# VHH binders against Uncharacterized protein AF_1994, part 3

Target 1, 207 residues: Uncharacterized protein AF_1994, of Archaeoglobus fulgidus (o28285)
Amino acid sequence: SVTVGHTTVYYTNVPDAKAEVLAGYLQEEFGFTSDTDILLSMSGNEYEVRIPSSYSSPSEVEESFKVYFALLASRVSEEVFFGSPVKLVLVTHQNDELFAVKNQYSFEKAGRVFVYFKGVDREQAFNLANYLESLVGENYDWDVIFEQSEGVYHVVPFVGINDASELTPEMENSYQSMATELEDVLGGDVVVHLVNFEGYEVAAFEG

## First folded at step 1 (VHH)

Design k11 (framework vhh_8k46_1)
Fold by ESMFold2-Fast, scan of step 1:
Structure k11 (fold): chain B 207 residues (1-207), chain A 120 residues (1-120)
Amino acid sequence: as target 1 above (207 residues)
Amino acid sequence: AVQLQASGGGFVQPGGSLRLSCAASGFTFSTYAMGWFRQAPGKEREFVSAISGSGSKTYYADSVKGRFTISRDNSKNTVYLQMNSLRAEDTATYYCATSRWYGDYAFDYWGQGTQVTVSS
């Protein structure tokens, strides 16, 4: 095993250095102040990371946590395992499975703006992250999905409104402006989709 | 509704330690910043510490830097404040708070306080 702070990683079929990087990453991500045991294994080219929780059954896992956990899988894949396939499993303290996800995206960042992307150039994702960080500053935490489909760039920022009824005229103007400006930044047609923290789309804006 | 429940306060002698906990419900905990604030008798409320939703960024008031550590466990919807090397001037009611907007540090939602008394 390897320990960083209060995070101890127990591992099989994984290099010691990778287990240590994971321990440090999860210690920083979750900020554990009580001893926490993480199980890490590898089969073929896929890493499985089992993370304990206080939940006792699958039905208790909130939808918003599932969304967060899926995005975390992409960051762990990219930042800890250099883009290798990763499965994150949320478990009880008895190690029973509650929820599992696999990484879906590559990842870039600027400041605290995190861009999760697929089907686009890494340089475009980097440019998007820098553009968004220029709007909100280096200390603003923001998750954004970035994809391309059929010649159109889809930019999907997570926003703090639950549904379209909470959308103000000021928000509409800001995101419409963003969609237009991003066509210059990304070099093509853009649609900005606002999604809530449960992953449901609340609005869309064409550039 | 947003609910925040702070606990872990008590009486401690100067130089001692306490760990405060704040249990959160009614919102997507992992995507919102969490903060700790305190109010001493006869004083204004002051900022103590804050942590980003992911836990990757922490902030501290100069008066507590190096002595207090903020952390969070997103799997448990809990934020913590580890208070070491406590001083008489740390005596206060401690509150946990969260922002209205994702990634925002303007703390609009406040929980019940927990009293910390540092005295010989």
Scores: ipSAE 0.000, ipTM 0.171, lowest interface PAE 13.4, mean pLDDT 85

Design k12 (framework vhh_8k46_1)
Fold by ESMFold2-Fast, scan of step 1:
Structure k12 (fold): chain B 207 residues (1-207), chain A 124 residues (1-124)
Amino acid sequence: as target 1 above (207 residues)
Amino acid sequence: AVQLQASGGGFVQPGGSLRLSCAASGRTFSEYAMGWFRQAPGKEREFVSAISRSGGSTYYADSVKGRFTISRDNSKNTVYLQMNSLRAEDTATYYCAAGPTIKYSWNPTQYDYWGQGTQVTVSS
């Protein structure tokens, strides 16, 4: 096993270096202050990472956590395992499965702006990340999904408002301007979709 | 379930101080890690600080390290944010949040209960 801080990774069919990187990554991501045992295995080209929780049943896992966990799978794939397929499994203290996700997106970042993308070029995702980081600065945590469908670029920032009633005129003007400016950045038609932390769309703005 | 009420905001000059309070109603307040987040007009909600269930671990955004201090009093079901050396860029609505169920986190997606905000304005 390998230990970083309070995170110990037990592993089979995985190089020591990868287990150590994972231990450090999860220690930083979750900030564990009590000893936490992570199980890591690999079958074929897919890594499985089992992460314990205080949940006792699948029905207790909040939608916001499921959304977060799915995005985390894409970051673990890119940042720990060189883009290899990853399955994250949330488990009880008894190692019973509560919720599992596989990576869905490639990943790029600028500062703490994290862009999860598919069906677009990595360079476009990098340009999007840098544009967004220029608006908020290097220390702002922001998750954004970036896809293309039928000639339209869909940019999907996660926002801390729950529904459209919490939109201010300033927010509406800012996101409308963003949709328009992103046409130049991305080179095509753009729709910006604001989604809440449960993954529900709050508003949409066309460039 | 936890209900949260933030208070203590107001108008202050640059270099001044404010103490925010977040009062929780619910008998299991001590089961939750607590966090403070802020949102300026036209911006996303930004992490400010977090404190573990026991109060033994604290986390701060780089922009506030050395200036803000988070603390909690489980006997009063309250979390506090002491804000010193306030700057114009600290102007925002400040929200308190309870969670995560797994571990405390700087990530707002890990927080399941949110209070109504309290406005902080730093201006000359």
Scores: ipSAE 0.006, ipTM 0.189, lowest interface PAE 13.5, mean pLDDT 83

Design n01 (framework vhh_h_nbbcii10_fgla)
Fold by ESMFold2-Fast, scan of step 1:
Structure n01 (fold): chain B 207 residues (1-207), chain A 124 residues (1-124)
Amino acid sequence: as target 1 above (207 residues)
Amino acid sequence: QVQLVESGGGLVQPGGSLRLSCAASGFTFSTYSSYALGWFRQAPGQGLEAVAAISGSGGSTYYADSVKGRFTISRDNSKNTLYLQMNSLRAEDTAVYYCAARKGYYLPSSYDYWGQGTLVTVSS
């Protein structure tokens, strides 16, 4: 096993160095203050990471955590395992499965703007991350999904409003401007979709 | 780099009132509104519990049942500060109170930044 802070990774069929990087990554990500045991294994070409929780049943896992966990899988894949397939499993203290996700996206970042992308070039994702970081600064935490479908770029920032009734005119004007400017940055038609932290769309803006 | 600093804790008698503040530094809130802010507490010998949360726009709030109707969470974007107004304090409110900032995923494990805590003691 390997320990960083309060995070101990127990591992099978994985190099020591990778287990140590994972331990440090999860210690920073979750900020564990009590001893936490992570199980890491590899089957075929996929890494499985089992992360304990205080939940007792699948129905207790909040929808917003499921969204977060899916995005985390993509970051773990890119930042710990160099893009290798990853399955994250949330488990009880008894190691019973509560919820599992596999990485869905490649990942790029600028500052603390995190862009999760598929079906687009990495260069486009990096340009998007830099553009967004230029609007908010390097210390603004932001998750954004970036996809392309039939010649239209879909940019999906996660926002801290629950529904469309909380949209201010300032937010509407800012996101409309973003959609228009991104058509130049990305070189095509753009739709910006605001989603809340449960993954439900609250508004959309066309460039 | 990012820091949250709590203040306003202290000793208060049962039935009294206290206002906690949490000043954020190292970042400023944007019109794009990706953050949510909350208050947590840890009583002696107990685990960490969520007390209240407020959305990035300030339009939505959450309160634990134990404090609903007694505590009010608010924010002042011009001061980059979060507040917790605590009224009708009870002995069971005695705890270290922590401010936390998150991306809006409504679980303790999703909080990115934590303050150092401020002690509230309710006793005579």
Scores: ipSAE 0.035, ipTM 0.384, lowest interface PAE 5.2, mean pLDDT 84

Design n02 (framework vhh_h_nbbcii10_fgla)
Fold by ESMFold2-Fast, scan of step 1:
Structure n02 (fold): chain B 207 residues (1-207), chain A 125 residues (1-125)
Amino acid sequence: as target 1 above (207 residues)
Amino acid sequence: QVQLVESGGGLVQPGGSLRLSCAASGRTFSYSSTYALGWFRQAPGQGLEAVAAISWSGGRTYYADSVKGRFTISRDNSKNTLYLQMNSLRAEDTAVYYCAADYRPGSLHYKFDYWGQGTLVTVSS
């Protein structure tokens, strides 16, 4: 096993160096203050990471955590395992499965702006991350999905409003301006989709 | 840089009620959000105690056993404001109350990285 801070990774069929990077990554990500055991294994080319929680049944896992966990799988794939397939499993204290996700996106960042992308160039994702970081500064956490479908670029920032009734005129103006500006940045038609932390779309803005 | 500003504290008699508010400042209204917000308190001569927390959607709330049934946490995301409705106040609720924010969505442990300066609540006859 390998330990970083309060995070101990137990691993089978995985190089020591990868287990140590994972231990440090999860210690930073979750900020564990009590000793926490992570189980890491691989089958073929897929890494499985089992992360314990205080949940006791699948029904207790809130939707916002499931969305977060899916995005985390993409970051772990990119930053710990160099793009290899990853399955994250949330478990009880007894190692019983509560929820599992597999990585779906590649990942780029600027400051604390995290861009999860699929079907677009990495350079476009990098340019998007830097554009967004220029709006919010280096110290703001922000998750954004970025993809292309049928000639249109879809930019999907996560926002802390529950539904469209909480959307303010200032937010509408800001995201409309963003959609227009991003057509120059990305070189094509853009739609900006605001999604809440449960993954529901709140609003959409065309450039 | 973000700053959290608490308000609504004061002197109240046992059995009374107070509503605390916490507003984020130093951030733009757009392009930024909080995943979870919480209230913590520190009574005279005691350590910091978690009181209540709420996820960004309001779908998950936490309450300390000492306040369950008496306090209600809520948030207004359009105003980026957190509230704590405190009913049936007791002398042991006397403390400086702090709000705190976790800006990373879906944190398993609610990493509260941003804190206010606190507001004093005194429950005394």
Scores: ipSAE 0.011, ipTM 0.337, lowest interface PAE 8.8, mean pLDDT 82

Design n03 (framework vhh_h_nbbcii10_fgla)
Fold by ESMFold2-Fast, scan of step 1:
Structure n03 (fold): chain B 207 residues (1-207), chain A 123 residues (1-123)
Amino acid sequence: as target 1 above (207 residues)
Amino acid sequence: QVQLVESGGGLVQPGGSLRLSCAASGFTFSPKYSYTLGWFRQAPGQGLEAVAAIYSSGGSTYYADSVKGRFTISRDNSKNTLYLQMNSLRAEDTAVYYCAAGTWLSKYEYDYWGQGTLVTVSS
């Protein structure tokens, strides 16, 4: 086993170096203040990471946590396992499965702006991350999905408003401006979709 | 814009109790659209410590070992407010207490934080 802070990784069929990187990564990510046991294994080319929680049954896992956990799987894939397939499993303290996700996206970042992307160039994702970081600063945590469909770039920032009734004129002007500016940054038609932390679309803006 | 405002801090004697409140605006504590909500604290000269979290409307909770059995976290979705009931207070509980909201509780990555409320446990 390998321990970093309060995070101990128990592993089979995985190199020691990978287990050590995972331990440090999860200690930073979750900020564990109590001793936490992580189980890591590999079958074929897929890494499975089992992370304990205070949840007791699948029905208790919040929708917002499921969204976060799916995005985390993509970051773990890219940052710990160099793009290898990853399955994250949320478990009880007894190691019973509550919820599982597999990585769906590649990942780029600037500061704390995290861009999860598929079907676009990595350089475009990097440029998007840097553009967004320039708006919010290096210490602002922001998750953004970035995809392309039929020649249109879809930029999907997660926002703290729950529905369209909370959208202010200032927010509308800001995101409309963003959609227009991103057409120059990305080199094509852009739609910015505001999505709440539960994964529901609040509003959309065309460049 | 999400905003969190803490209240209820103050001076209390050892063995006493306090209830902290965290009022949220810019989002809702609905069963469909809820955040992971939690309390952190920072004692003088120490780092930030996670104290308690509530993850779902169904009542899944986390407590730091130092506060288990003494503190209770709860939320009132109708009032858009998070609470921390602190009983059997000790001098070592003296700290600035922060309310936090996000998709999960972590000291490294967080979405929204309050300004903090001071709790002093002294004779």
Scores: ipSAE 0.000, ipTM 0.194, lowest interface PAE 12.2, mean pLDDT 81

Design n04 (framework vhh_h_nbbcii10_fgla)
Fold by ESMFold2-Fast, scan of step 1:
Structure n04 (fold): chain B 207 residues (1-207), chain A 122 residues (1-122)
Amino acid sequence: as target 1 above (207 residues)
Amino acid sequence: QVQLVESGGGLVQPGGSLRLSCAASGFTFDYRSSYALGWFRQAPGQGLEAVAAISTSGGYTYYADSVKGRFTISRDNSKNTLYLQMNSLRAEDTAVYYCATKPFYSGRLDYWGQGTLVTVSS
């Protein structure tokens, strides 16, 4: 096993160096203050990471955490395992499965702006991350999905408003301006979709 | 709508300690939040200074150089509360302390509380 801070990774069929990187990554991500045991294994070309929780049953896992966990899988794939397939499994203290997700996206970042992308160029994702970081600063956490379909770029920032009734005119003007400016940054038609932490779309803005 | 209520300020001697609290309602502390939670202060006749910030996950923290090593930011997501532990207080820490979120990408801070006054003097 390897330990970083309070995170200990127990592993099979995985190089020591990758287990140590995972331990440090999860210590930083979760900020564990109590000793936490992570199980890491590899089957075929897929890494499985089992992360314990205080939940006792699948029904207790909040929808917001499930969305977060799915995005985390993409970051772990990119940043720890160099783009290899990853399955994250949330488990009870007894190692019973509560929720599992596989990575769906590639990942780029600027500061704490995290861009999860699919079907677009990595350079476009990097340009998007830098544009967004220039607006919010390097120390502000922001998760953004970035995809292309039917000739249109879809930019999907996760926001802290639950529904459209919480949008102020200032928010609407700001995101409308973002959609327009992103058409220059990305080089095509853009729609910005605001999605709440439960994964529900609350508003959309066309450039 | 989001509301923030600061508390815990008061009069303290140099070298003393205070713990500030910020109770939030109208949103939950979530790992995917586009809101960074932080503490800002304004001394009389001065502009706002960013003091400390904490990421949605709690795993990343920022501190201004003026307070690094003396102040600790933390959050309790179960109580929707943000804290600032202030140790080794100095006269220059005297200010009204605000907690805030940044819900807009334009750099504008929205959702300011009323603030809590911290006075460091003999």
Scores: ipSAE 0.005, ipTM 0.184, lowest interface PAE 10.9, mean pLDDT 81

Design n05 (framework vhh_h_nbbcii10_fgla)
Fold by ESMFold2-Fast, scan of step 1:
Structure n05 (fold): chain B 207 residues (1-207), chain A 124 residues (1-124)
Amino acid sequence: as target 1 above (207 residues)
Amino acid sequence: QVQLVESGGGLVQPGGSLRLSCAASGFTFSSDYNYALGWFRQAPGQGLEAVAAISRSGSTTYYADSVKGRFTISRDNSKNTLYLQMNSLRAEDTAVYYCAAHKYWGTPIQYDYWGQGTLVTVSS
């Protein structure tokens, strides 16, 4: 096993260096203040990471956590395992499965703006991340999904409004302007979709 | 670097009130992607327990049954500060109170960042 802070990774069929990087990454990501045991294994080309929780049953796992966990799988794949397939499994203290996700996206960042992308160029994702960081600064935490479908770029920022009733005219004008400006940044038609932390779309703006 | 600093604790008689503050640095409350924020407490000889939590917009709150109707959680995004207004205090509210930041509201998993704690003593 290998320990960083309060995170201990128990591993089989994985290089020691990878287990140590994972331990440090999860210690930083979750900020564990109590000893936490992580199980890491590899089968074929897929890494499985089992992370314990205080949940006792699948029904206790909130939708917002499921969304977060899916995005985390993509970051772990890119930042710890150099883009190798990753399965994250949330478990009870008895190691019973509660929720599992596989990485779905590649990942780019600028400051604390994290762009999760699929079906677009890495350079376009990098340009999007830098554009968004230029609006909010280096210390602004922001998760954004970026995809292309049927010739249209879909930019999907996660936002703290829960539904369309919380959308003000000022917010509408701001995001409409963003959609228009992103058409120049990305070089094509853009739709900006605002999604809440549960992953539900609350509004959409066409450029 | 993220830091949370609690203040406002002290000695108060039963039935009194206190307002706790938690000042955040290293991240901003004005962010469109924001930490869920909450208050936890630990009474002498007891484990850590959740007290209250608040969403980014402030529209959604959680309260433990033991404090519901007496405590109010709020946030001021312009001041990067989280508050807990504690009314009708009881001896059983005596504890060290911690503020914590987590990326998503209401989850019972490990919080990302913790303050140092502020002591609240309720006694006559």
Scores: ipSAE 0.000, ipTM 0.255, lowest interface PAE 10.8, mean pLDDT 82

Design n06 (framework vhh_h_nbbcii10_fgla)
Fold by ESMFold2-Fast, scan of step 1:
Structure n06 (fold): chain B 207 residues (1-207), chain A 126 residues (1-126)
Amino acid sequence: as target 1 above (207 residues)
Amino acid sequence: QVQLVESGGGLVQPGGSLRLSCAASGGTFSYKSIYALGWFRQAPGQGLEAVAAISGSGRNTYYADSVKGRFTISRDNSKNTLYLQMNSLRAEDTAVYYCAARSTYFGLSEHAYDYWGQGTLVTVSS
């Protein structure tokens, strides 16, 4: 096993160095202050990471946590395992499975703007991340999904508003301008979808 | 940026109740109107522990195993206020309680929280 802070990774069929990187990554991500045991294994080309939780049953796992966990799988894949397939499994303290996700996106970033992308070029994702970081600065934490569907680029920033009633005219103007400017940045038609942390779309803006 | 100020801490007997409040003030980012919010605590001689978290919508919550069924987190976005209702208090709940705000995804790690209050002391003793 390997320990970083309060995170101990128990592993099989994985190099020591990767287990240590994972331990440090999860210590920073979850900020464990009590000893926490992570189980890491590899079968074929896929890494499985079992992460304990305070949940007691699958029905207790909130939608916002499931969305977060799915994006975390993509970051763990890119930042710990060099883009290798990853399955994250949320478990009880008894190691019973509650929820599992596989990485669905590649990952790129600029500052604290995190772009999760699929079906687009990495260079486009990098350009998107830099564009967004230029608007908000290097210290603004922002998660954004970036996909292409039916000839249209879909940019999906996660926002802290509950629903459309909380949209201000300033926000509407800003996101409409963003959609228009992104058509030049990405070289095609763009729709910007505002999604709350529970995964609900609250608004959409066409470029 | 958002500033957070806790209130409601104090001395309470075992089995008693307290309600903590966290008032948010200051500017917000142009693209966000609310944040994911949480309560963290640090007991004497212990590290920082996540107590409860609530999503921006208020629909999704997290509770540490030690407080499930006893504590309730809630928020009133119209008042920019986060609450923690603490019932059936135990000596083990004695700690400095911090409210924190995260301008990104809902999550459990204190490292992901951008803004922190100064803390309010809760002492549970007879």
Scores: ipSAE 0.005, ipTM 0.238, lowest interface PAE 10.4, mean pLDDT 82

Design n07 (framework vhh_h_nbbcii10_fgla)
Fold by ESMFold2-Fast, scan of step 1:
Structure n07 (fold): chain B 207 residues (1-207), chain A 125 residues (1-125)
Amino acid sequence: as target 1 above (207 residues)
Amino acid sequence: QVQLVESGGGLVQPGGSLRLSCAASGFTFSGYWSYGLGWFRQAPGQGLEAVAAISSSGGSTYYADSVKGRFTISRDNSKNTLYLQMNSLRAEDTAVYYCAAQYRGYKSPLTADYWGQGTLVTVSS
């Protein structure tokens, strides 16, 4: 095993260096303050990372955590395992499965603006990340999904409002301006979709 | 660079009230609305527990069952400040109170990104 801070990774069929990188990554990501045991294995080309929780059944896992966990799988894939397939499994302290996700996106960032992308060029994702970071600064945590479908760029920022009734005039003005400006940045039609932390769309803005 | 600084703790008698403040620097609460915020506490000899959380718009709140009806969480995005109004305080509310900026999963301490230094609240006669 290998330990960084309060995070200990137990591993099979994985190089020691990768287990150590994962331990440090999860210690930083979750900020564990009590000793936490992570199980890491690989079968074929897929890494499985089992992360314990205090939940006792699948129905207790909140929707916002499931959304977060799915995006985390893409970051772990890119930042720890060089883009290799990753399955993250949330488990009980008895190692019983509560929730599992696989990576779905490639990943780029600027500061703490995290862009999860597919079906677009990495350079476009990098340009999007830098544009968004220029709006909020290097210390602002922000998850954004970036896709293209049928000639339209879809930019999907996650926001902390629950539904459309919480949408403020300031949010409307900011995101409408963003949609318009992004058509110049990306070179095509853009729709900005606001999604809440439970993964539901609350508003959309066309450029 | 990112900092959360708590204030407002102190000694208070049972049944009294305190208002905690958490001032943020190095980032903004407003703009694109990606942060939830919360209060956590650690009582002597106990683990860290979530007390209250508020969405980035202020429209959604969470309270632990032990504090529902007594504590109120609020935020002022223009001042970059989070508040916890604590009424009808009990001896068992004695703890170090921490504010945290929670990016996604605002009800779970597992996903908190930034923590304050803590402020001590003692409820004693």
Scores: ipSAE 0.046, ipTM 0.426, lowest interface PAE 5.8, mean pLDDT 85

